VH-VL binders against q86l99r1233to1411. Designs and how they scored, part 5

Target 1, 179 residues: q86l99r1233to1411
Amino acid sequence: SNKESLPFRRDVIEKVINHLRENSLDTEGIFRLSGNMESVRGIVKSFAHGEPNLSFEVHNISNALKHYLRSLDPPLIPYEFFLMLLDARKNEDAETIRNIFWKIPSDNRVVLTLLVDLMVKISENSNVNKMNSKNLSIVFGPTILKPRTPTLDRMALMTETQLQCGIIQTFIEDFHYIF

## First folded at step 1 (VH-VL)

Design l05 (framework fv_latikafusp)
Fold by ESMFold2-Fast, scan of step 1:
Structure l05 (fold): chain C 179 residues (1-179), chain A 119 residues (1-119), chain B 108 residues (1-108)
Amino acid sequence: as target 1 above (179 residues)
Amino acid sequence: EVQLVESGGSVVRPGGSLRLSCAASGFTFDDYGMSWVRQVPGKGLEWVSGINWNGGSTRYADAVKGRFTISRDSAKNSLYLQMNSLRAEDTALYYCARVDYGDYGFDYWGQGTLVTVSS
Amino acid sequence: SYELTQPPSVSVSPGQTARITCSGDALPKQYAYWYQQKPGQAPVLVISEDSKRPSGIPERFSGSSSGTMATLTISGAQVEDEADYYCYSTDSSGYHWVFGGGTKLTVL
């Protein structure tokens, strides 16, 4: 029941990201350490209803955001941008990545901007929170960027995963250029 | 390619000790939680112990709590299970498994190492 | 004893739909995972988070969860699907991971 397909709610995501920006930058393992799954699911359900429950400890809220983003179909970065972003990353072409970013639909682009800005701030505090740009890319690569039809070839999957993570690292490291 | 290779399984007498090792390769070891899962030959799977990405949090099944200790060594890309006060019911094939953070499930498993506790 | 209950065996003919259930009081609030294990081999993740099919897993595999029951469905079972299947979930506090007792799928 708690695992139903969820609507994309820009207003809810913005409130959750703002809460995490204010409360999580010094939290060790933020987005990586698991919360209580029962609590996480309750929080995710509150997101779907437009009334985010932010009274839980920060690991539960961060995992709820991660889970919510992962459940989006289409994903935060729409399917049509998947191959072109991977190709641009393979060619180490930040200009093309920037051009593709600005073609993303406005609501998705605004949410992506807020999310990456949060990731930048977390990464800047990695001395305390232990989450650098690579750690965050592993969390968010498969979460916000994925193909419509997953590949059945394990080698191709490994290559795609490296490029997905690479895109997120590029977003974080070149934030001021791309966004 | 992701690989997990277990070693250390042996025949030991009840009350004895064993240390199992799991050598990880093909991925950034410190990015993942790890677990030990066991299986009595011909029987089902039983989760034994888990350790998070940085070794700061460990968990144990009730059947092994107080007797087994899970640990990891980032420099060696290795996972360990120190098994003390071994009992006949600890006889099993012991698997090393990688936990994908965020997903809560095991995505890669080793081939296992056999532990036999008998007199 | 297991906190997650699975039938010990399920038998289907090739091309028939196989359904393997997993019952547990925590399942309304907790994800179920499904693992396939063939004789002499390590387990393979076939369904994550109730219904998510990992890359490389055939389309005929699907999962669902409703109330206290999670279900693994194999539509048009093939002989090569013959294996033991295990569900995996946590208790209601999220702090104790347990496997179900396993189900032997026979495809004859």
Scores: ipSAE 0.000, ipTM 0.456, lowest interface PAE 15.1, mean pLDDT 85

Design l06 (framework fv_latikafusp)
Fold by ESMFold2-Fast, scan of step 1:
Structure l06 (fold): chain C 179 residues (1-179), chain A 121 residues (1-121), chain B 108 residues (1-108)
Amino acid sequence: as target 1 above (179 residues)
Amino acid sequence: EVQLVESGGSVVRPGGSLRLSCAASGFTFDDYGMSWVRQVPGKGLEWVSGINWNGGSTRYADAVKGRFTISRDSAKNSLYLQMNSLRAEDTALYYCARGEYYGSGSYLDYWGQGTLVTVSS
Amino acid sequence: SYELTQPPSVSVSPGQTARITCSGDALPKKYAYWYQQKPGQAPVLVISEDSKRPSGIPERFSGSSSGTMATLTISGAQVEDEADYYCYSTDSSGNHRVFGGGTKLTVL
């Protein structure tokens, strides 16, 4: 009902995450292995129309969610939290990361909670699906947490990427403490 | 000023149905999830049901799942609770409250004054 | 989900510190919230996220959480603080809400 939030479809994301929770925990390389490009594009378009098409193979659905989240501007974790989260991770301060998480706007925070809960469940089944917390952090770090202005310096970008991944890994590993 | 005003509470027989309404004002209704919380006479608070900002996702306490339906109408800035197959233990003051209903950080920041539902044999 | 346990009553004299506890196995991992309810009135949020005081809530109210126990502290309790206090949190699934049984605070 809020036109300005139309690109960020909380209900659609919830439905897609629930589908993946039911259908993807045993899928090898979930979120890492590519789907069919045509199918992925069609699914992403269905997200924009409010009725996610979940009749496709699970890799197509997971990649569609990944592409949709990556396309959000502002990102799932709003720009204003980027530097403070990186600083907290650099200091290995999970309590500060927890405090920052709870300052995130409610719709973004709820979606992030569902997404991380899914990542926790996937990582708990990593002996079957081959996707542990480190693997998932590489997928989602740059997807949901990024600076407003891209970092141009190569060395700074490498450090930034390590911290972005570290934050997502902290979310997964300390889920019950932070969330 | 945020205001939530409940209505629709009445005396009904076991097995009956009742629909509660909550009129919201003083904030952008479509930006918030909403909840129903009840308080049985002589007992504490019990969360009943929640609905997200656009009505696409709902959650229910186990005690009411399958019998109650939460809904909202953005054009009227109103929240509803359709209560079917009512039981004596559903007798309570029903509060409308503003807040997220799921996710580990959900909380209720504003409450109405409540509407009394009595289920009597 | 889990049950949150509160003492049924706490009594203090005016000006004394009141402490109301809330115990639950998931509290090390989940935020606690505190609501005040006076007779005939709707609940009012007095502490959010373990320790945050909402705008308009007197500074004598504070909260903390350590291990399986969350605590609401009222430093220098006033007669107007007499009320029922409820702790509130989510269960481990994040899909359900639970209230503690409530604590009646008497200030006399």
Scores: ipSAE 0.000, ipTM 0.466, lowest interface PAE 13.3, mean pLDDT 84

Design l07 (framework fv_latikafusp)
Fold by ESMFold2-Fast, scan of step 1:
Structure l07 (fold): chain C 179 residues (1-179), chain A 120 residues (1-120), chain B 108 residues (1-108)
Amino acid sequence: as target 1 above (179 residues)
Amino acid sequence: EVQLVESGGSVVRPGGSLRLSCAASGFTFDDYGMSWVRQVPGKGLEWVSGINWNGGSTRYADAVKGRFTISRDSAKNSLYLQMNSLRAEDTALYYCARDSLEDYGYFDYWGQGTLVTVSS
Amino acid sequence: SYELTQPPSVSVSPGQTARITCSGDALPKQYAYWYQQKPGQAPVLVISEDSKRPSGIPERFSGSSSGTMATLTISGAQVEDEADYYCYSTDSSGNHWVFGGGTKLTVL
């Protein structure tokens, strides 16, 4: 594991997502099952240097993307959108979620669009890969959408987690409306 | 509830062999890497060996490399450690530990351990 | 010899703050994890990724990491916190995971 803060590289993330789109849709447990830690760390290092190494087994590449996204500060969906997205999800307001999405900075929004498009395609093959929209929301909710200051109240945290997952599920299920 | 139960610890003469087992329950075994960590009674913890989720990659501490072999059996939800050419310094309580799914390198659940004593 | 250095013992009175340090060359770039081990029991993770507290761990436990040193802090130590504490991170190469030597916390 590596705690070093990494630069946000749209070009790198796009290359990685495109590789996974072409190579991972039939892979059981994609993003959920672990790869090899040494390989994952090497791949993440290549992301930081701007030249992604995609010569590894697909679980290593998918885990490297997950760890890279988790290391971003601010996160892929900037902190300022966290509470407003959770509120919109609580109200089942897809129109407000769409309006918030289009306020996200353009580089973040493009990356989020590519990532969610990948999640849509993975979920469409869930009979093979075993990763439906709920499974993907558990993986990516805390990875790309999080508060600036986490709550220490257990009940509030549980409610927030449910809404975070709900936002990602909404992104996947209503993709063509929102994106 | 996650449960890891080790077995196979025994008294063995130097140069002997033992096979340790760890029975896992309460989680999807194939989703997790697994490790063996040992502790000499009254001393500190020492990582021994690790295996990834599908058994395709294994790692060993320098002290045991070439003598120990880690393996797993998905059908039995079990982790194994084959210990050959045992030495007095291998005497320890051996723990089975589950690697965190999200972050490599740390363990979120441990068994109670099985004692291995190497003595003449 | 350990790649991660901890003091062998720390002693505090009930209600006082205990601080246990872990020094290692890789800590600026690698997470530290903290395990509590009571006599006859398996280790329990009390801090993950430098500063995160797992569910069920009392609020008095906190962690931090700065430069080559990680610190486990127990604010208002209780008698039940008496245990051995181990840090866990990588060696200087960043490629091998190692435990620190352990610190015995005494609460009298």
Scores: ipSAE 0.006, ipTM 0.469, lowest interface PAE 11.6, mean pLDDT 85

Design l08 (framework fv_latikafusp)
Fold by ESMFold2-Fast, scan of step 1:
Structure l08 (fold): chain C 179 residues (1-179), chain A 122 residues (1-122), chain B 108 residues (1-108)
Amino acid sequence: as target 1 above (179 residues)
Amino acid sequence: EVQLVESGGSVVRPGGSLRLSCAASGFTFDDYGMSWVRQVPGKGLEWVSGINWNGGSTRYADAVKGRFTISRDSAKNSLYLQMNSLRAEDTALYYCAREYSYDILTGAFDIWGQGTLVTVSS
Amino acid sequence: SYELTQPPSVSVSPGQTARITCSGDALPKQYAYWYQQKPGQAPVLVISEDSKRPSGIPERFSGSSSGTMATLTISGAQVEDEADYYCYSTDSSGNHRVFGGGTKLTVL
């Protein structure tokens, strides 16, 4: 099946994130457990038309948001920030990560802030929902932060993936410092 | 090196019990769902059981439900399969497999062990 | 009970295109994956999410899915592609993982 890149719609993403903040914090495996694929595809199409259909069960909505974010090209964190964020994470330099965050274009930055705030709220309820900051970083690292051209080396890909996840974990754990 | 190593396979009589182990190394074990997949020698693959990254959710194939229990131990980076009330039809090579679990919609088994042989025979 | 149906064998000459099909009622809603298994070895993922080729898998491997049928295509099959191929997916509930019965590909 072909996956086409979808237009970035800040207001739609904000509505979906706000819905999940109100309805998903107690949901076990939120973002990790599957929804119904047919429902997910229908919800994603509603995002493209500017009026998200949020009348579905919460796993369908969360998977639709994940799928939509993954389909964005360029990704939520634009390509030009990829290597500099990985380098800052490799050096464990939270101040540089913060400085890079504030260079991200405003619409992308606002959406990223809302998304990470949602991840913070979910992680604070991890005793119920089983999704801590590390689990969420695995879901969102490759989803919102990726290179223009993927590496063909499997070991390099594994190292990059660990750094991508580390950046998202830093965003969650140091939220009040960075955001 | 990302690696999964199974152990515990043996010859057991029908009605007996056996515990399989899978030792994981080279990756953060608790980041991934894990599964057991079996294969009768010369025949096809059959999914047996799965466990999510934190052990809070387990799934079983209908053929083993109620008889097998999957579990994991993060301190030992190990996956287990407790097999009770074994039947001749459970004879197979048992693989440990890592579920690529960034999301469940796009998951697949990307790393496999070499398997451990279980023979149920009288 | 839900199953994925594959032909038991497919034969092609070297350089020909091999096509292996996988049929299942849940495939319109669930992704198909393809595994290659050579004798004495563990399976290797060759296609993910209907059509995505993992890094390191030769370009001659491709996948597609339409309606209730997924297809693995090997363009210009080579002798080293001889193996058993399994499709893999979940049932419509998402609760059970299921493999197809496997297809033995012979190249000659």
Scores: ipSAE 0.006, ipTM 0.514, lowest interface PAE 9.8, mean pLDDT 85

Design l09 (framework fv_latikafusp)
Fold by ESMFold2-Fast, scan of step 1:
Structure l09 (fold): chain C 179 residues (1-179), chain A 121 residues (1-121), chain B 108 residues (1-108)
Amino acid sequence: as target 1 above (179 residues)
Amino acid sequence: EVQLVESGGSVVRPGGSLRLSCAASGFTFDDYGMSWVRQVPGKGLEWVSGINWNGGSTRYADAVKGRFTISRDSAKNSLYLQMNSLRAEDTALYYCARDTYYEGSGLFDYWGQGTLVTVSS
Amino acid sequence: SYELTQPPSVSVSPGQTARITCSGDALPKQYAYWYQQKPGQAPVLVISEDSKRPSGIPERFSGSSSGTMATLTISGAQVEDEADYYCYSTDSSGDHWVFGGGTKLTVL
């Protein structure tokens, strides 16, 4: 739980992702730049009202989506799938990752599919935007896939973060197999 | 006002250990990657280590890999560098730097004033 | 090559254009950044992502990148621009951060 936790709104997320698909594929460092925090906060609040304000610069919109996804509790990939996905990634078992994906609740799964499809399109244009699958995995791994109770052990956190990123990288690189 | 204040620099003998700290204020600490950059007095800048926004991804220069450990504590708004097996070549002013990319990917917009580490007898 | 190569020094007269180069094999695919450092002071970012000038940096500073070479240009150099200038770049994952050796700019 966080104090500014927002409800999961599939319709809002879909509108934001569609906007980014149309406007961000050629943007260098998309999702990487922190953006203007005051603008980002205003955009995120518009998400809570169900009517996303998409009139801002693309970096502010992409960061608003990132912060909105980070604020979700439970996260986009529900807590119950965290350990089983990390275990499957540790074993380099793409079939198990695919099987777990299809067990995710339908609204979460549809949003995840749209988000990963956007990441695939961004990575395919990485010669222009400088954001390959590894770069995107670093952004989204800890954002959409996290444990209910965070570890305070530094080595365990590092291992978990690498696996979280690995799951997102697998989603992007093996999109046509998994989705 | 964004502030980064380093501390912990000292004189230490070869083979010794030292922990550097950086106290951050004036911004949301968890929105940023952080790095340590060092400079031998009168010489050039050398990136030492980087850490992403949640502390789960770390990167090290080859010269320090296996000897130094970077970490962060969001509750204290603090960045750390644990330095083990120190060598004469590690003598430098150590800067704390804020990265505008939260995964620690390259734009340092604010720097502290540095803390001096001297490795000698 | 993992390292970025800069000339150790560049000298210009006041009002002349200073050009500081940075060469590296990764530069065709990675951004270059430029830092200015005056004696006893922390570095200041003067150019980001090849050619972007941060707020507060004088308009006489500009950057460009072509192939394996990035260039910092100071049009109409002033005495206050005397400093060490460092180029900086990383690989796509951010795992290998590399500063150039630095260039001492003298405006005489």
Scores: ipSAE 0.005, ipTM 0.490, lowest interface PAE 10.7, mean pLDDT 85

Design l10 (framework fv_latikafusp)
Fold by ESMFold2-Fast, scan of step 1:
Structure l10 (fold): chain C 179 residues (1-179), chain A 121 residues (1-121), chain B 108 residues (1-108)
Amino acid sequence: as target 1 above (179 residues)
Amino acid sequence: EVQLVESGGSVVRPGGSLRLSCAASGFTFDDYGMSWVRQVPGKGLEWVSGINWNGGSTRYADAVKGRFTISRDSAKNSLYLQMNSLRAEDTALYYCARGPYDEYYYGMDVWGQGTLVTVSS
Amino acid sequence: SYELTQPPSVSVSPGQTARITCSGDALPKQYAYWYQQKPGQAPVLVISEDSKRPSGIPERFSGSSSGTMATLTISGAQVEDEADYYCYSTDSSGNHRVFGGGTKLTVL
């Protein structure tokens, strides 16, 4: 029953990100610490209805955003960009990563820009919130960037995961160059 | 190669203390929460304790709350379980397990081979 | 306290479909995980988050969850699938983590 397919709602995601930008930057373990999962499910339901309920404590809202992004199919970064982004990261080619970013469909790109901007602001306050660019990359790498066909070999999956995280870390650290 | 290796299991008397260790290798230790899970020989699995990625949050099963303390040392890539006021019912194989990955993912995906703790005369 | 209930045993013939159930009041809102344990070995995660199959797990393994019941399904069970299977989840708070009592799968 918790297996759900949810529509992509740019307007909802923007409202949620703006709320977190204003309320979460000093919160220790933001996106890592759990809230009440029943509350998270209720908040996600409000996202699907187009009227996000933001009256909950910040960990519930951040986890609801994570759950919502994880449920997107196709993911926030569409499947067609997966292999080319991994290849560019493996070659440490920030220019190619930037070029690929600008090929992403406009609604996805705007949402990705707002999400990464939030991650930049969180990482700038890592002395307080304990969430640096590496920590955030682990949260969001597999959440917004994944292959159409899952990788079956565990060692290959670990290498793939490191590259996925590396792409998000590049987005955060080179934000003003890429975005 | 991702690996977890437990040590410290021994025979102890009721009321005694014991410290278990788990050495992690092959992954970035401070990116993961860690757990201790026990199993009485021939019986089922029982979750004992968990610690988050930075050691700032710990959780305990009711059966061990107040007696056991979970901790981690990122510099040594090691997880610990300090067991005090041991009882006969604490006799079990103790597994070190990686996970939850983050607070939203509750599963453990990598397990050690376990270390046996026997509480008896 | 929060509990996950499994049948103690399930038996199938080779090639038949095995179904192992896990019941818990929080399962409508919480993910179930499934672990396989063979004698003398550490548990292996075979299903993550209700229905996700980890790398290296044969495609005959699948999971589902509906209402208060999660189900592990092994289509065309093989002799090497004989093992103890445990479901694992959390209570509604996400803080109390519990295993089911385990189900012994016999394939003969």
Scores: ipSAE 0.006, ipTM 0.517, lowest interface PAE 10.4, mean pLDDT 86

Design n01 (framework fv_unasnemab)
Fold by ESMFold2-Fast, scan of step 1:
Structure n01 (fold): chain C 179 residues (1-179), chain A 120 residues (1-120), chain B 107 residues (1-107)
Amino acid sequence: as target 1 above (179 residues)
Amino acid sequence: EVQLVESGGGLVQPGRSLRLSCTASGFTFSDHYMDWVRQAPGKGLEWVAETRNKANSYTTYYAESVKGRFTISRDDSKSIVYLQMNSLRTEDTALYYCARDYEDYYMDVWGKGTTVTVSS
Amino acid sequence: DIQMTQSPSSVSASVGDRVTITCRASQSISSYLNWYQQKPGKAPKLLIYAASSLQSGVPSRFSGSGSGTDFTLTISSLQPEDFASYFCQQSYSTPLTFGGGTKVEME
């Protein structure tokens, strides 16, 4: 882990996700549209204090969660699972994706489950919020699933990005099977 | 092709006004914050002003050195960001860059700049 | 306002050298720090964002590290095209502020 980065706080992340689950399902462009960055930074900083400030407008809270998840090192889905998940997605093998999911450390797995459940609820309301499973996969694929060493080959990067998004889309669409 | 093109620079006397424009192409302009950053001859970079996107109510922010004199604005229908500079001072002499801003996280696309010279 | 202090203001180096540039914030900015490269007569180019994330298309010889108040940009093996000025920039809060810059010169 990064010595000086924000710590992984399961309790705090759970509170933020639960708040969004209660307040964001009808919000157009949730996770896509920006928040006020000063508010976002303040909310993210409250993570370190252990009491997230949830009194802000919902786009600020959703962006704070997005930015916090991007800052995690190792990422929410630990590095060791990156290539095996991409390979399973390439083979359209949901059973192997499920088996890999259950090997993820318990705190990470619980947070991932809550996050994907939120994405499922948002996608089910996409007629109102305009965020379907593909839109959410573009936001969260690179955010929570990434390699230790990025590839410099443009074609390989494009393929990996498609698979990263595909994994998140599979998590959303096959939620009841995988989780 | 993602591109920013600044225009409107020139030679102006102290106390006068000048308006800079930056035309964007190749991306969804309305989704991005836009910034003006200046560089005095032979000096470093100084952030001048920012306009946020529609989702953030087009909120604007300014460096203290220009507050009250400069106004940033945007026209999403034309993909243009403006910098209205009033009460110009000799210390405002600089190359003015327009930059695409990803929610204050970073500025990834920059124009080539437009030169403003304030001299009597 | 958050003050950004870069060191050194200039460094003389040869092709193949390892070059390190440091940036210090007047208060903690977590990992909200970017590095830009500027060649003479050209606009700045984003190299690194979020302290350590390499921008697409930037060579792997560039790396960033640090968090809180102290940050470092490293060029592992200097190439001829790397003779340029480098600037850090905090993205933690407005007003956004830049370091004073470091000029990497040929010795």
Scores: ipSAE 0.000, ipTM 0.467, lowest interface PAE 16.7, mean pLDDT 87

Design n02 (framework fv_unasnemab)
Fold by ESMFold2-Fast, scan of step 1:
Structure n02 (fold): chain C 179 residues (1-179), chain A 123 residues (1-123), chain B 107 residues (1-107)
Amino acid sequence: as target 1 above (179 residues)
Amino acid sequence: EVQLVESGGGLVQPGRSLRLSCTASGFTFGDYAMDWVRQAPGKGLEWVAEIRSKAYGGTTYYAESVKGRFTISRDDSKSIVYLQMNSLRTEDTALYYCTRDYYDSSGYYMDVWGKGTTVTVSS
Amino acid sequence: DIQMTQSPSSVSASVGDRVTITCRASQSISSYLNWYQQKPGKAPKLLIYAASSLQSGVPSRFSGSGSGTDFTLTISSLQPEDFASYFCQQSYSTPLTFGGGTKVEME
């Protein structure tokens, strides 16, 4: 709900992503396995205050980042880019995806770049952590890219989710071209 | 270890209510849609209800046989999905499974199942 | 609602046999079909999703095929642990529906 929305804090997100890049690349099921929910809530609260508490076990920190990103309204990728990204992915048009990425507001774009860079590093170490680009796309697709009005039809939602995940996979796999 | 543990089943008279709980562990509960599937003694599987993740609107879906009587809900802070069953009928007698609905580019599929909790509706 | 018709309802087979189970949808469901295995007294286990994708940890003797309305599950060389019930399930549209099940019994 909107009452759960937290302010967009580029500085906080950068600190959290840098911590995860340093400490999570060898962690099995990173972003997939749950943390302690009480700890996660406390960490998310620290994000709102601008002082991320990073002294917790890495699964708690990664889950806190997911909750924080999910709570953003508008989402990390603003609503206005949702349909155009889905259309570009449906047409397998990486050039258009790149062009759309560069239209995203600068603070959102920088955060998205750092987040995808983290996903690239995690996927490169998937033999150890078991999180490849497909696994990460399932986690982050609905977290950072969503319509303003939720899709109610099941078949339309399935198609939409396939494209959302496909966009995140494209971001990871074509990182050096797009970003 | 990824696990789902159902509870709340029991013997109940027709017309009464019962609430089932399913506690999840070992995965990021809030990222997944959750389903309830039941199986009457010696019979096949029947899908009962689904609740989407909040990222996908938190919407709920029901089988025609339970619409208006059953309510699926979730508490992501506790990693629990619930099934509130009202106006129970003898036909609702079954083993009730909680399932995790995995979604990727290939579609939906129920990749984790609990052991189930038995509901017997009898006079 | 989409009706799922599964056949046969039961089959008697011996270890080493090739077993095929079919599932027919009352309307096209593309490739949105899953297969589950259930042993007596146990919860179902996912075997195959998206008609042909093998779930992690499932032996390669299991395979799925089909699209649209007609689907098959094949066990290329039946093992003792494969005597169980098998269910297809469409994930194309709500309400989700299961086939009636196929019991694979020892001959």
Scores: ipSAE 0.000, ipTM 0.519, lowest interface PAE 13.7, mean pLDDT 88

